# Designs tried in a protein design chat: miniprotein binders against SET domain-containing protein 9 (SETD9). Part 19

Target 1, 299 residues: SET domain-containing protein 9 (SETD9), of Homo sapiens (Human) (q8ne22)
Amino acid sequence: MPGRLLRGLWQRWRRYKYRFVPWIALNLSHNPRTLRYVPEESKDKVISDEDVLGTLLKVFQALFLNDFNKQSEILSMLPESVKSKYQDLLAVEHQGVKLLENRHQQQSTFKPEEILYKTLGFSVAQATSSLISAGKGVFVTKGLVPKGAVVSMYPGTVYQKYEPIFFQSIGNPFIFRCLDGVLIDGNDKGISKVVYRSCNGRDRLGPLKMSDSTWLTSEIHNPLAVGQYVNNCSNDRAANVCYQEFDVPAVFPIELKQYLPNIAYSYDKQSPLRCVVLVALRDINQGEELFSNYYTIVS
Below, E stands for the ipSAE of ESMFold2; O stands for the ipSAE of OpenDDE; V2 stands for 0.75 times the mean of E and O plus 0.25 times the DockQ between their complexes.

## First folded at step 7 (miniprotein)

Design C2 (from EA7 with E13L V34Y R36E; at its last look DockQ between E and O 0.59; V2 from the best seeds 0.00; counts 0 for: pae E 2.5 > 1.5)
Fold by ESMFold2, look of step 7:
Structure C2 (fold): chain B 299 residues (1-299), chain A 80 residues (1-80)
Amino acid sequence: as target 1 above (299 residues)
Amino acid sequence: SKVRVTIEGSDPLKVREIIDRAIEIAEELGGEVYIEIEGDKVYIVVEGLSEEDAKRLAEEIRKIAEELGVKVEVKIKPEK
């Protein structure tokens, strides 16, 4: 089974060892100790699934309201009770404010990262890592992240245990392995990008998008969707976030699905959509880089 | 025009090389690429190409597949 291909993958692994690359190393090395290792912290949930869901709904609703004038086609497809809910929420936000000038219906009031800050009290973004040779990382750009806060989401195409990923796993340092063997391909380039877009187009219902594809672009609409660039901890850099798995409930608001940075590879809807969030292990100050406690190699 | 490529079971690395090259050329030409992987078959669809660009893409894919010894079917059809 192994051969010249395995040696080539070890060379690529050396370049990306501070990235999340668990599945390629596990499958090509056949190291049982590597195959079984998942940090106990990632298995134990730091916050409840209800708190994760509540946070995501709060952020996604705020993002939706910020772009409300651009959502007219989507709103026309929603039940009146849902449309009334958002109209009431807008009325509360705009109470006491006079509109002296006409405004175009497509105006966005704030950038997505500003909405994140106003909603959660902090914002995050990718930038060059503080680690030499690590490439990109994720930083707290504004505010303070309290312990236990959802700080980011790991984007990408979600594969069940039996689903094919060859091809996408070759030379791919952005594959996240869930505890039950579900895989998330967070690579925003090449075949991984095309696969995600194909699934996004497949699941689209007219103007309704069933997932966020903007994490693949330079103009990200969901500012949480940068988790694939969070570097693993090391002896020099202690972890300040951990991964927490979350299954999206069937009753998730359809108009907010456009902000979920995950999509199932198979159109078969027998399983809930898996998402992965990153949760703060301590208070994290403005300017700090995020480092996760999850890694794939133990030697 | 729309280009449809079907690739039958072969060495995964050879198939990946064809996929990567198809994506590269299609993006250079401004086409929209879609892919589906089903068992040992791979389906690639490129939309939004001129007839000339669709023919160029099809020819390049056939050349790469021949060199690698991979069985492919490449069809060009008008957009619906």
Scores: ipSAE 0.392, ipTM 0.809, lowest interface PAE 2.5, mean pLDDT 78
Fold by OpenDDE base, look of step 7:
Structure C2 (fold): chain B 299 residues (1-299), chain A 80 residues (1-80)
Amino acid sequence: as target 1 above (299 residues)
Amino acid sequence: SKVRVTIEGSDPLKVREIIDRAIEIAEELGGEVYIEIEGDKVYIVVEGLSEEDAKRLAEEIRKIAEELGVKVEVKIKPEK
């Protein structure tokens, strides 16, 4: 019964939008970023942009609450209405746990994968692919991925159609091509890693990280940020996920941007941040490897 | 110490090779590497190095550049 969970996410997102709109509108009123609504007409979307956004906000809010004690500097820069919202959410979570667990479970910070499981009902991780030639793959490590769930994100530096990616593209198998010609460099090594870190450093506002850089490390803060290791389907292994483009709305919570595994190559672009998510084509069981149906449209 | 490398070259494969090797050596030395690409010019900045490691990095990059026939400028500055 997937439709009731999606409605609950949508209602949470609507309430979230209304609480953040005044602060974001006050800060965005100084920067007339025309809210270009991306028209819904991209025929290739399996789920709505709203369902993608609702999933990302749910996961990133849960990650933020799990690490709340480390967020003090970020919280100090946020409006009191936002601080109070997170305090209220923590109070409700602690009351729920106290009602269920009579036992002495200490305030143990959960691993990001455990937060993903608690939030979405599944977790994913990188492991050795079942395809001997592929090296790395992505697996459902726990739970059940329902059809239409966001199961991963493709991390990396985002290049607009006319931005030079010349040096980064040489021998790089981790360049994702969007339908509009936007490129995402998901390589976690060498020049691509350094480019991403350089852009992340540039865009950082004191304690406010505008992107996640932890996907470049062994200590991943966003457990969805493994989509570059999803192998393509074969004749023997049907696709169970597809890629879907998602533009991050200008109203995205600033305190949650630290979990976005994407950054724009150029700072000055009024374009929304492009993400690519992986969406489940069917229910995917625990222990299954993710396989995409990405046809490189060699135009 | 901070190392700034400027790479200027018409052969993009040779420029890429210098970039990759410079990053590798800098990371092995425990330096923080940053890059800026402006057309045919590449700027690499390495921070967090000792004076000795900065000198070592600078010398290795110069050798690689000489071997490849690519023009590089390497400057060492004290971190402030």
Scores: ipSAE 0.753, ipTM 0.925, lowest interface PAE 0.6, mean pLDDT 85
ESMFold2 (binder alone), look of step 7: mean pLDDT 78; pTM 0.728

Design C3 (from EA7 with E13L V15I V34Y R36E; at its last look DockQ between E and O 0.52; V2 from the best seeds 0.64)
Fold by ESMFold2, look of step 7:
Structure C3 (fold): chain B 299 residues (1-299), chain A 80 residues (1-80)
Amino acid sequence: as target 1 above (299 residues)
Amino acid sequence: SKVRVTIEGSDPLKIREIIDRAIEIAEELGGEVYIEIEGDKVYIVVEGLSEEDAKRLAEEIRKIAEELGVKVEVKIKPEK
């Protein structure tokens, strides 16, 4: 469960959310053209929601099993049917922990990027962009990305239409606008970072995290969660990925939610959690930088 | 000690400047920062500070708010 202070903030939020109409925060923005624009031709889905879900489950399960010796407390909180699926693995992992105490095994757990490669046949990571003055970018570091593959996720706090995002939006180029007006704040600094962290603590159930906060740090646990650094295409860099919206279904395994790099601003919201994935528009070779069809309009 | 900051006002740029500076100072002091925004009210809580650092943070926030002409309420509570 979250700390006493986070629980106090959560209770205050619940108490007040029915007493006000959220401000239209974007009306007061100093930089009203920093919102991402979604072109009409990018509205078609490249792959099915079933394919997106299947890919995320495959990757997240692989990440979970790679770190299984640290998941036993989480498993004890799950329904018996889910726990029984993992109980044999818990018994094996318990014996493995004693063996580690007797052996020098500093490489018994793979890095998340290696798990991504073993699972999907490719890996991505952020690095200095090939575009002068663009800062960071995202690159295929290993393997080949086939057309239609989910290659990344856009992290951040998710705001429903009319939820209060005004202060977060001031001077913020990392706000992704979905087709229906849902916003995702992918900024990993300042007020945006603090808001995400506050929501993450609010939703935590003891050892069980309901979202991934490590994308805010230097050591990320979900290697797909680098999408905020994918640069827009330009005259000299054709797009090779597009954004595709995905609502997390109610059946999504609770023990895998720790890898979702998104969290809803409102705790009691009935709407499904919105995620945004990046999907390859063509085969993408090792060493290539990712570029999207989504233009960020900056004043 | 923990520091609780409540900010209300009509100038959103000045409020945002106080928020940004509060986060910056708190992180420099090694505090953990939490925030809730409700309409035109902003609640900031900083945990994990020594009593002296909590007093320093409170004084810095009050000074910035006074310079900007923004009303703030800053309270220091022992952590429990």
Scores: ipSAE 0.602, ipTM 0.882, lowest interface PAE 1.3, mean pLDDT 79
Fold by OpenDDE base, look of step 7:
Structure C3 (fold): chain B 299 residues (1-299), chain A 80 residues (1-80)
Amino acid sequence: as target 1 above (299 residues)
Amino acid sequence: SKVRVTIEGSDPLKIREIIDRAIEIAEELGGEVYIEIEGDKVYIVVEGLSEEDAKRLAEEIRKIAEELGVKVEVKIKPEK
């Protein structure tokens, strides 16, 4: 009897569409942050999907190695070839440190931001925006961001074009809209936070987390997962970053999925997990705030 | 104790208000909040509460629902 459930969902979706459009339009007019839309003119990726993937794998592998002693349960579920790979990487890192530092620096786990700096040559964090009206912003806290670097990720629950985001969209300035109409709810509070946690709990495979939920907390494991706080450019503040869509490949290492700050709203979709990254348009110095070329479609 | 709230209604703003207030109270009580949205039905589950806090949460949600004129079903179950 599958046809009645689909008709019920479609009738619910029709009723939903008619209620949703006026409400989005009304809330969009009051809050210039509400719909984040990539302009159609920015269809061209600034960097390749391979460069995005390479950066994410490099950062997440470094985070995993830094927390390796806490990964024992995850490691127990991995093939021996994967365990050996990480053991070999740790052995090389320890040899490199012993050669450079004659100092007895104890195996202190670094903070995620320090790992980001060591891995990419820069770090980013949330701070009070230089735009007083904006509240939070994202800054380069250390190092130099080179042009074309992945500088952040937009965290949140991923909704396909036809998935209902009705309740979550109410008063929500952290909804990102992709070109294809995929939505990402980057709100870390209220219903949006609870929805993300619920999806994260659903998709968890024992010790294997399929997404990062720490971006909802003060203890961020993925230091890139702050892209929802990047402010839009203005006449006085030129954009230094852009948004780029990235589909997580099916071959993405399962042990590194715990650092992906995105989760699908629906489990049943064999669609790739959509991420959105922020890419540097120029070199960005230490202490600069990130500003996106994001067009808020104020319709 | 586990609290299960089922919200049913036609007014999405009132439903959202109940959701937001239910989440707020549940988090203030130190509960773990989960949500499932099935079209016009919203299911909230709060885990990790004492029996007393579960009763308090249930009563507050019923009161909010009455004030808003929204139909809610609140069930308390012992955690296993």
Scores: ipSAE 0.754, ipTM 0.928, lowest interface PAE 0.6, mean pLDDT 84
ESMFold2 (binder alone), look of step 7: mean pLDDT 78; pTM 0.732

Design C4 (from EA38 with V19I I34Y; at its last look DockQ between E and O 0.51; V2 from the best seeds 0.00; counts 0 for: pae E 3.1 > 1.5)
Fold by OpenDDE base, look of step 7:
Structure C4 (fold): chain B 299 residues (1-299), chain A 80 residues (1-80)
Amino acid sequence: as target 1 above (299 residues)
Amino acid sequence: SKVRVTIEGSDPLKVREIIDRAIEIAEELGGEVYIYIEGDKVYIVVEGLSEEDAKRLAEEIRKIAEELGVKVEVKIKPEK
C-alpha cells in the first residue's frame, strides 16, 4: 500500500516542483535543461501594464458599485470628487437597467462572478480539475474569454528577493517565483494563511482594507483571485494561459485596494505591490479548464 | 483571552511543526490567529478565546514543544 501514496505525492511533487522554492534551489544545479532561459529582453508581456491596470480597475470598480451600500465607511474617507464619481456611475447604471428591464427588479446585489461576467463577458471559478491527481482547477464557468484577457490573479503574500520565506516554503506547492526573484505565497492554509491575515491586519487603515483577504475563505469578493489553482499544462493539455507580472501603480485608487489579492510581507511602502495575473493565450470557451505555461525563468 | 506564544528553536522543521499544530488547535477553538516572524523567533498571537480555551491552547502548545524539545514561552493575557 505505501508505494501508491508515495507515487501520488511524487506526481504532485512533479507538478508543483516548479512552485516549490527549496526544490528549485536544490534542483536547478542538477537539471539545467528544465531551465528555460528566457532572455531578460523576452520580458514579452503578452499585454501592456496599461491593459492589465485597465482591466483590474474596470472589474474592481464594478465590484465596488455592486456593493456600494456596504461601502459607506470607506466612502466617508474619500474626497467628494471620488464620491460624486461613484454616485454618477450608479445613476447611469440604474438608468441603463430601467431601459432594459421592467420597473420591478429591486436593487439586487449580484454575486462577484456575475459582476465579472457582466464586466468582462466571462466568469471563472475553482472546481475539481479534469486532472484527477491535481485536485482543484480553474474553469471558465460562463461566456468566452478572448485572447489577451486577464482571466485570473495569483493571490498571496509578496516577498522581496531577500525576504525570508523559510518556514512558509516548507512543503508549500503554492509559491510563485517571479523573474526578479520576488515570491508570492498563494497558499490559503496553515502558516501561509495566517501570515497573509497578519499582514492584512497590519496594513489596514480603519475601514480601508489595503488587500483582499476573502480569497482565504469560501466567500471570494474578487472572483479573479483563484490563480493559485490553475494547473500546469501537460502533453495532453496545452497551455491556454500564461503568467504575467504586474506592479500596482502608486496612484491605484485607495477604495479599490480592498480587492487586490496580494499584500507585501514587509511594511516597505516604497516598493510597488507585485501582482501576478494570468492572461489568455487564445480564446477560451465556456467549460474549459485553464492550463498555464509555467515558465520557471531562472535567471 | 489572548494567548501569546514565543517559539525559539534552531531546528526549523520542529519549529514549523509547532506553528502548524498551534494554528490548527487555535482555529479549532475559534480563535483569531496572527503570526510574526523575526529571524529565529516566531510569535503567535491568538485572540478571541475564552479563559478556558486559552488555558487549553497554552497547555497543548507546551506539551507539543516539550515532545519536540523546542523552547516555547506561552503567556495568557485577559483581553481588555
Scores: ipSAE 0.777, ipTM 0.934, lowest interface PAE 0.6, mean pLDDT 85
Fold by ESMFold2, look of step 7:
Structure C4 (fold): chain B 299 residues (1-299), chain A 80 residues (1-80)
Amino acid sequence: as target 1 above (299 residues)
Amino acid sequence: SKVRVTIEGSDPLKVREIIDRAIEIAEELGGEVYIYIEGDKVYIVVEGLSEEDAKRLAEEIRKIAEELGVKVEVKIKPEK
């Protein structure tokens, strides 16, 4: 074993822990997502935190009701007042839609993207990008996205400033940097996928899921959780969404946490869970690809 | 059977190579992988393996660690 070489790298690694961007471990990447620059004008919130929360609760509630037949284990753990709320909401929904139309569909019959459309008036999904070199992108597949709408969420494991993201960061173009230094690892493969699943399993309370793990699969349950595939704008592609940071309040309904596509790396939750939503900067038509005003700077 | 791997201290790039190889091999064997990182310690747990596959995984990880000069602890436990 070459102890001299290892000692030198180890001592340099120890000194870099304060900065948390260990230059020795980073690979030069032609992918522009490794470091992020946020223009000053995008730091202005387009919508309030209350509006973000309201939108997420509306979508997550609709997803929960659509899958109500499969929620029995979770419902058994909830207070009767909460269960009664959902039974009342389901009864009202049935009055607005003829019960006979739903009879043979006792199991969830709508895909999550259809629920998104029925709830917000639009759907999004990933597909091959209109940019030749970008791989995947995110498109408005149905409806019209109004200016100021929450259109997507950036999934992944959330690291507080200086938490250990070193191994995950090697060759990883999906690390989103928040303005305050919080990092979100949105990579759905390799070590990043395994770390997210490990944290998800750690935080699970019996049948209660404290985060959404389905964004790591081919069958996602939260159709907003595709934000890691939104490409950056360029001279030829003007931005139509921006990123907006959102801290999940303590009051957030526990039965809806299963749709949050983020989980804190540290089990000791000293800070609120950070989520990142994508917000429309203008009306976005059906068929358009989403492009963000978030830039990655290689240094 | 369950395989537990503990890695403590060493060249970070070599540790990452062991992690990546462990994930690759475990997925080929149909195992479910969990990783926990605390400071400079890395814990890898692979569940859902037959006894034979757990032995193969453990041997492959030990071989890779020896080739890289990284000290690892690999244990096989029955799943209860």
Scores: ipSAE 0.593, ipTM 0.880, lowest interface PAE 1.3, mean pLDDT 80
ESMFold2 (binder alone), look of step 7: mean pLDDT 80; pTM 0.747
ESMFold2, look of step 9: ipSAE 0.278; ipTM 0.725
ESMFold2 (binder alone), look of step 9: mean pLDDT 79; pTM 0.744
OpenDDE base, look of step 9: ipSAE 0.777; ipTM 0.934

## First folded at step 9 (miniprotein)

Design C10 (from C5 with Y34W; at its last look DockQ between E and O 0.40; V2 from the best seeds 0.60)
Fold by OpenDDE base, look of step 9:
Structure C10 (fold): chain B 299 residues (1-299), chain A 80 residues (1-80)
Amino acid sequence: as target 1 above (299 residues)
Amino acid sequence: SKVRVTIEGSDPLKIREIIDRAIEIAEELGGEVWIYIEGDKVYIVVEGLSEEDAKRLAEEIRKIAEELGVKVEVKIKPEK
């Protein structure tokens, strides 16, 4: 019986060979290349925090408008000025669509990937990686990703440097480590999934979700929330994306927090929510797989 | 019915195995699973179970804990 468990682990290990974090690699002497580390030399943000924020707000507002009829409970809790803003935006969108689409039935709602494409000029999705050993990858499914575009978000529970991640960490290839030692657990299964859902439930204010939990499901509301499946670059596959840290500002619209694929492990009101976005290093064509520049800090 | 599991122990691998199996069984039973980690204590709460499924979950967790030699406390409470 023990030989099957070891084979299952070893097959999982082969599949996750491109995704391991430093502290797992310290326990696994064999392949230092798997570390998800932002190198200290990449302190320079590829794009501004304002550009990240502007992109996220643009996408999340478009998602919110697309499912506006399902947002009635959230809208009831919002100030009238915010309700009126969204009503005006819908009125403008409907006028623009009526001007362009004189012929075809207005689809009342689009898929999140279609909203991403309409908003940013591209879409991304999970598929089988071109790297047979990597399992899942992330691809540009439609359009062209321009250099400097936010192409994905790394979802998961956010742990401060002092917060214990001990049980969640065991055998978990989806932990991302920030420069400051903040950790993001992007695992969509088992304990990590339940921890994320538990934090999401804790922070929920009635109809107001403070984070997206749909990235744990097949029904993803935030189509960017796939960054945990981006594979590392290799000698055969140059990086076309990098990781960039982004702290969610305190003024982030409360109605749009439902699309943030991150949640704090502890309820600290004083600490900004850390996100990690993936940014295009070059133009990326339709059908290309995303590959990140994890600098293996060969310590 | 609500199942509350408290896991205490020194072997983190065994604790993780109990957590993983408890989550798996609870999700298979259609329960809503919550987890709280407080230092060396892990609390799992499963909500939305029938009385029968709650008993089944409780017994399976006790059995797993015994097999692993880990101390667990399993309480079933009626959902009000």
Scores: ipSAE 0.761, ipTM 0.930, lowest interface PAE 0.6, mean pLDDT 85
Fold by ESMFold2, look of step 9:
Structure C10 (fold): chain B 299 residues (1-299), chain A 80 residues (1-80)
Amino acid sequence: as target 1 above (299 residues)
Amino acid sequence: SKVRVTIEGSDPLKIREIIDRAIEIAEELGGEVWIYIEGDKVYIVVEGLSEEDAKRLAEEIRKIAEELGVKVEVKIKPEK
């Protein structure tokens, strides 16, 4: 119902096309910790966009297959070219084995963190930070993260530099600024949460989810989507990850879009969806907390 | 019942306070909240409220808006 209720308002938004909201970026006197600083030396990519895409597709595919019975209704709505990728599993679904399906679903469905471990050889999760005053942090909970691995994603609503973010930015330490001025609001509470959820409902096509909203809940479906809680490095905490920008290509499989923890604020078709991943700068052992090599601006 | 709120004004801190309060009350009442922001106008829709809770939400929003000197329109509509 949310997509149906709000569609008229979003059509009006397409016609208004606001050009610039510079004063939002200048409202620092009220919220001195609202921006993350990205040094120019860090604009070089550690791994290729193809490697990022390959990793995300591998993880998202594994998450999708882990919950295949839940996905079968969605597959029936999609073109045969998409369904054909899953034909062997669909054939099993048409057997008269309802009791086996229930037992299989109950016993073989893994938690998303276990799927991450089985797919990449490590798991991450948020927990209380090792830094006394930092609140939450992100830890390697299982396995070993090799140098150059995609270890997390920065979730949130994506704003082009000409889009309005002013109300969302007030008192908000989770605004991530990309090198080209694109902003990602990774706050999982308050107005930020509601804006993300409203955009998710706007873009939903029946049972088809065009983004992941579960990062806003206690039961996340994409275990990579915890990047907003990765703390910055300090003098006594050397960085072990960096942020890397990634634009989602047009050929991204539609059945896997439900795991993308980002959504564009406007229903504008002119720009690709921006995502931000966190990439390991060295091997990271089980039990270590992640620290990024970028700074939150303080004044 | 469905509550529709339109907020218009030039003071973003006052508008943000109304938005925050509306979200807080709607969550306490178990309502589903949607927001759309268009320039200087904010549209909030809250669904899944009883008629009693919808009236309570509408009254609280109007009260906060009056105290802050912010123009709001609040409409209550039966759900389908």
Scores: ipSAE 0.585, ipTM 0.882, lowest interface PAE 1.4, mean pLDDT 79
ESMFold2 (binder alone), look of step 9: mean pLDDT 79; pTM 0.742

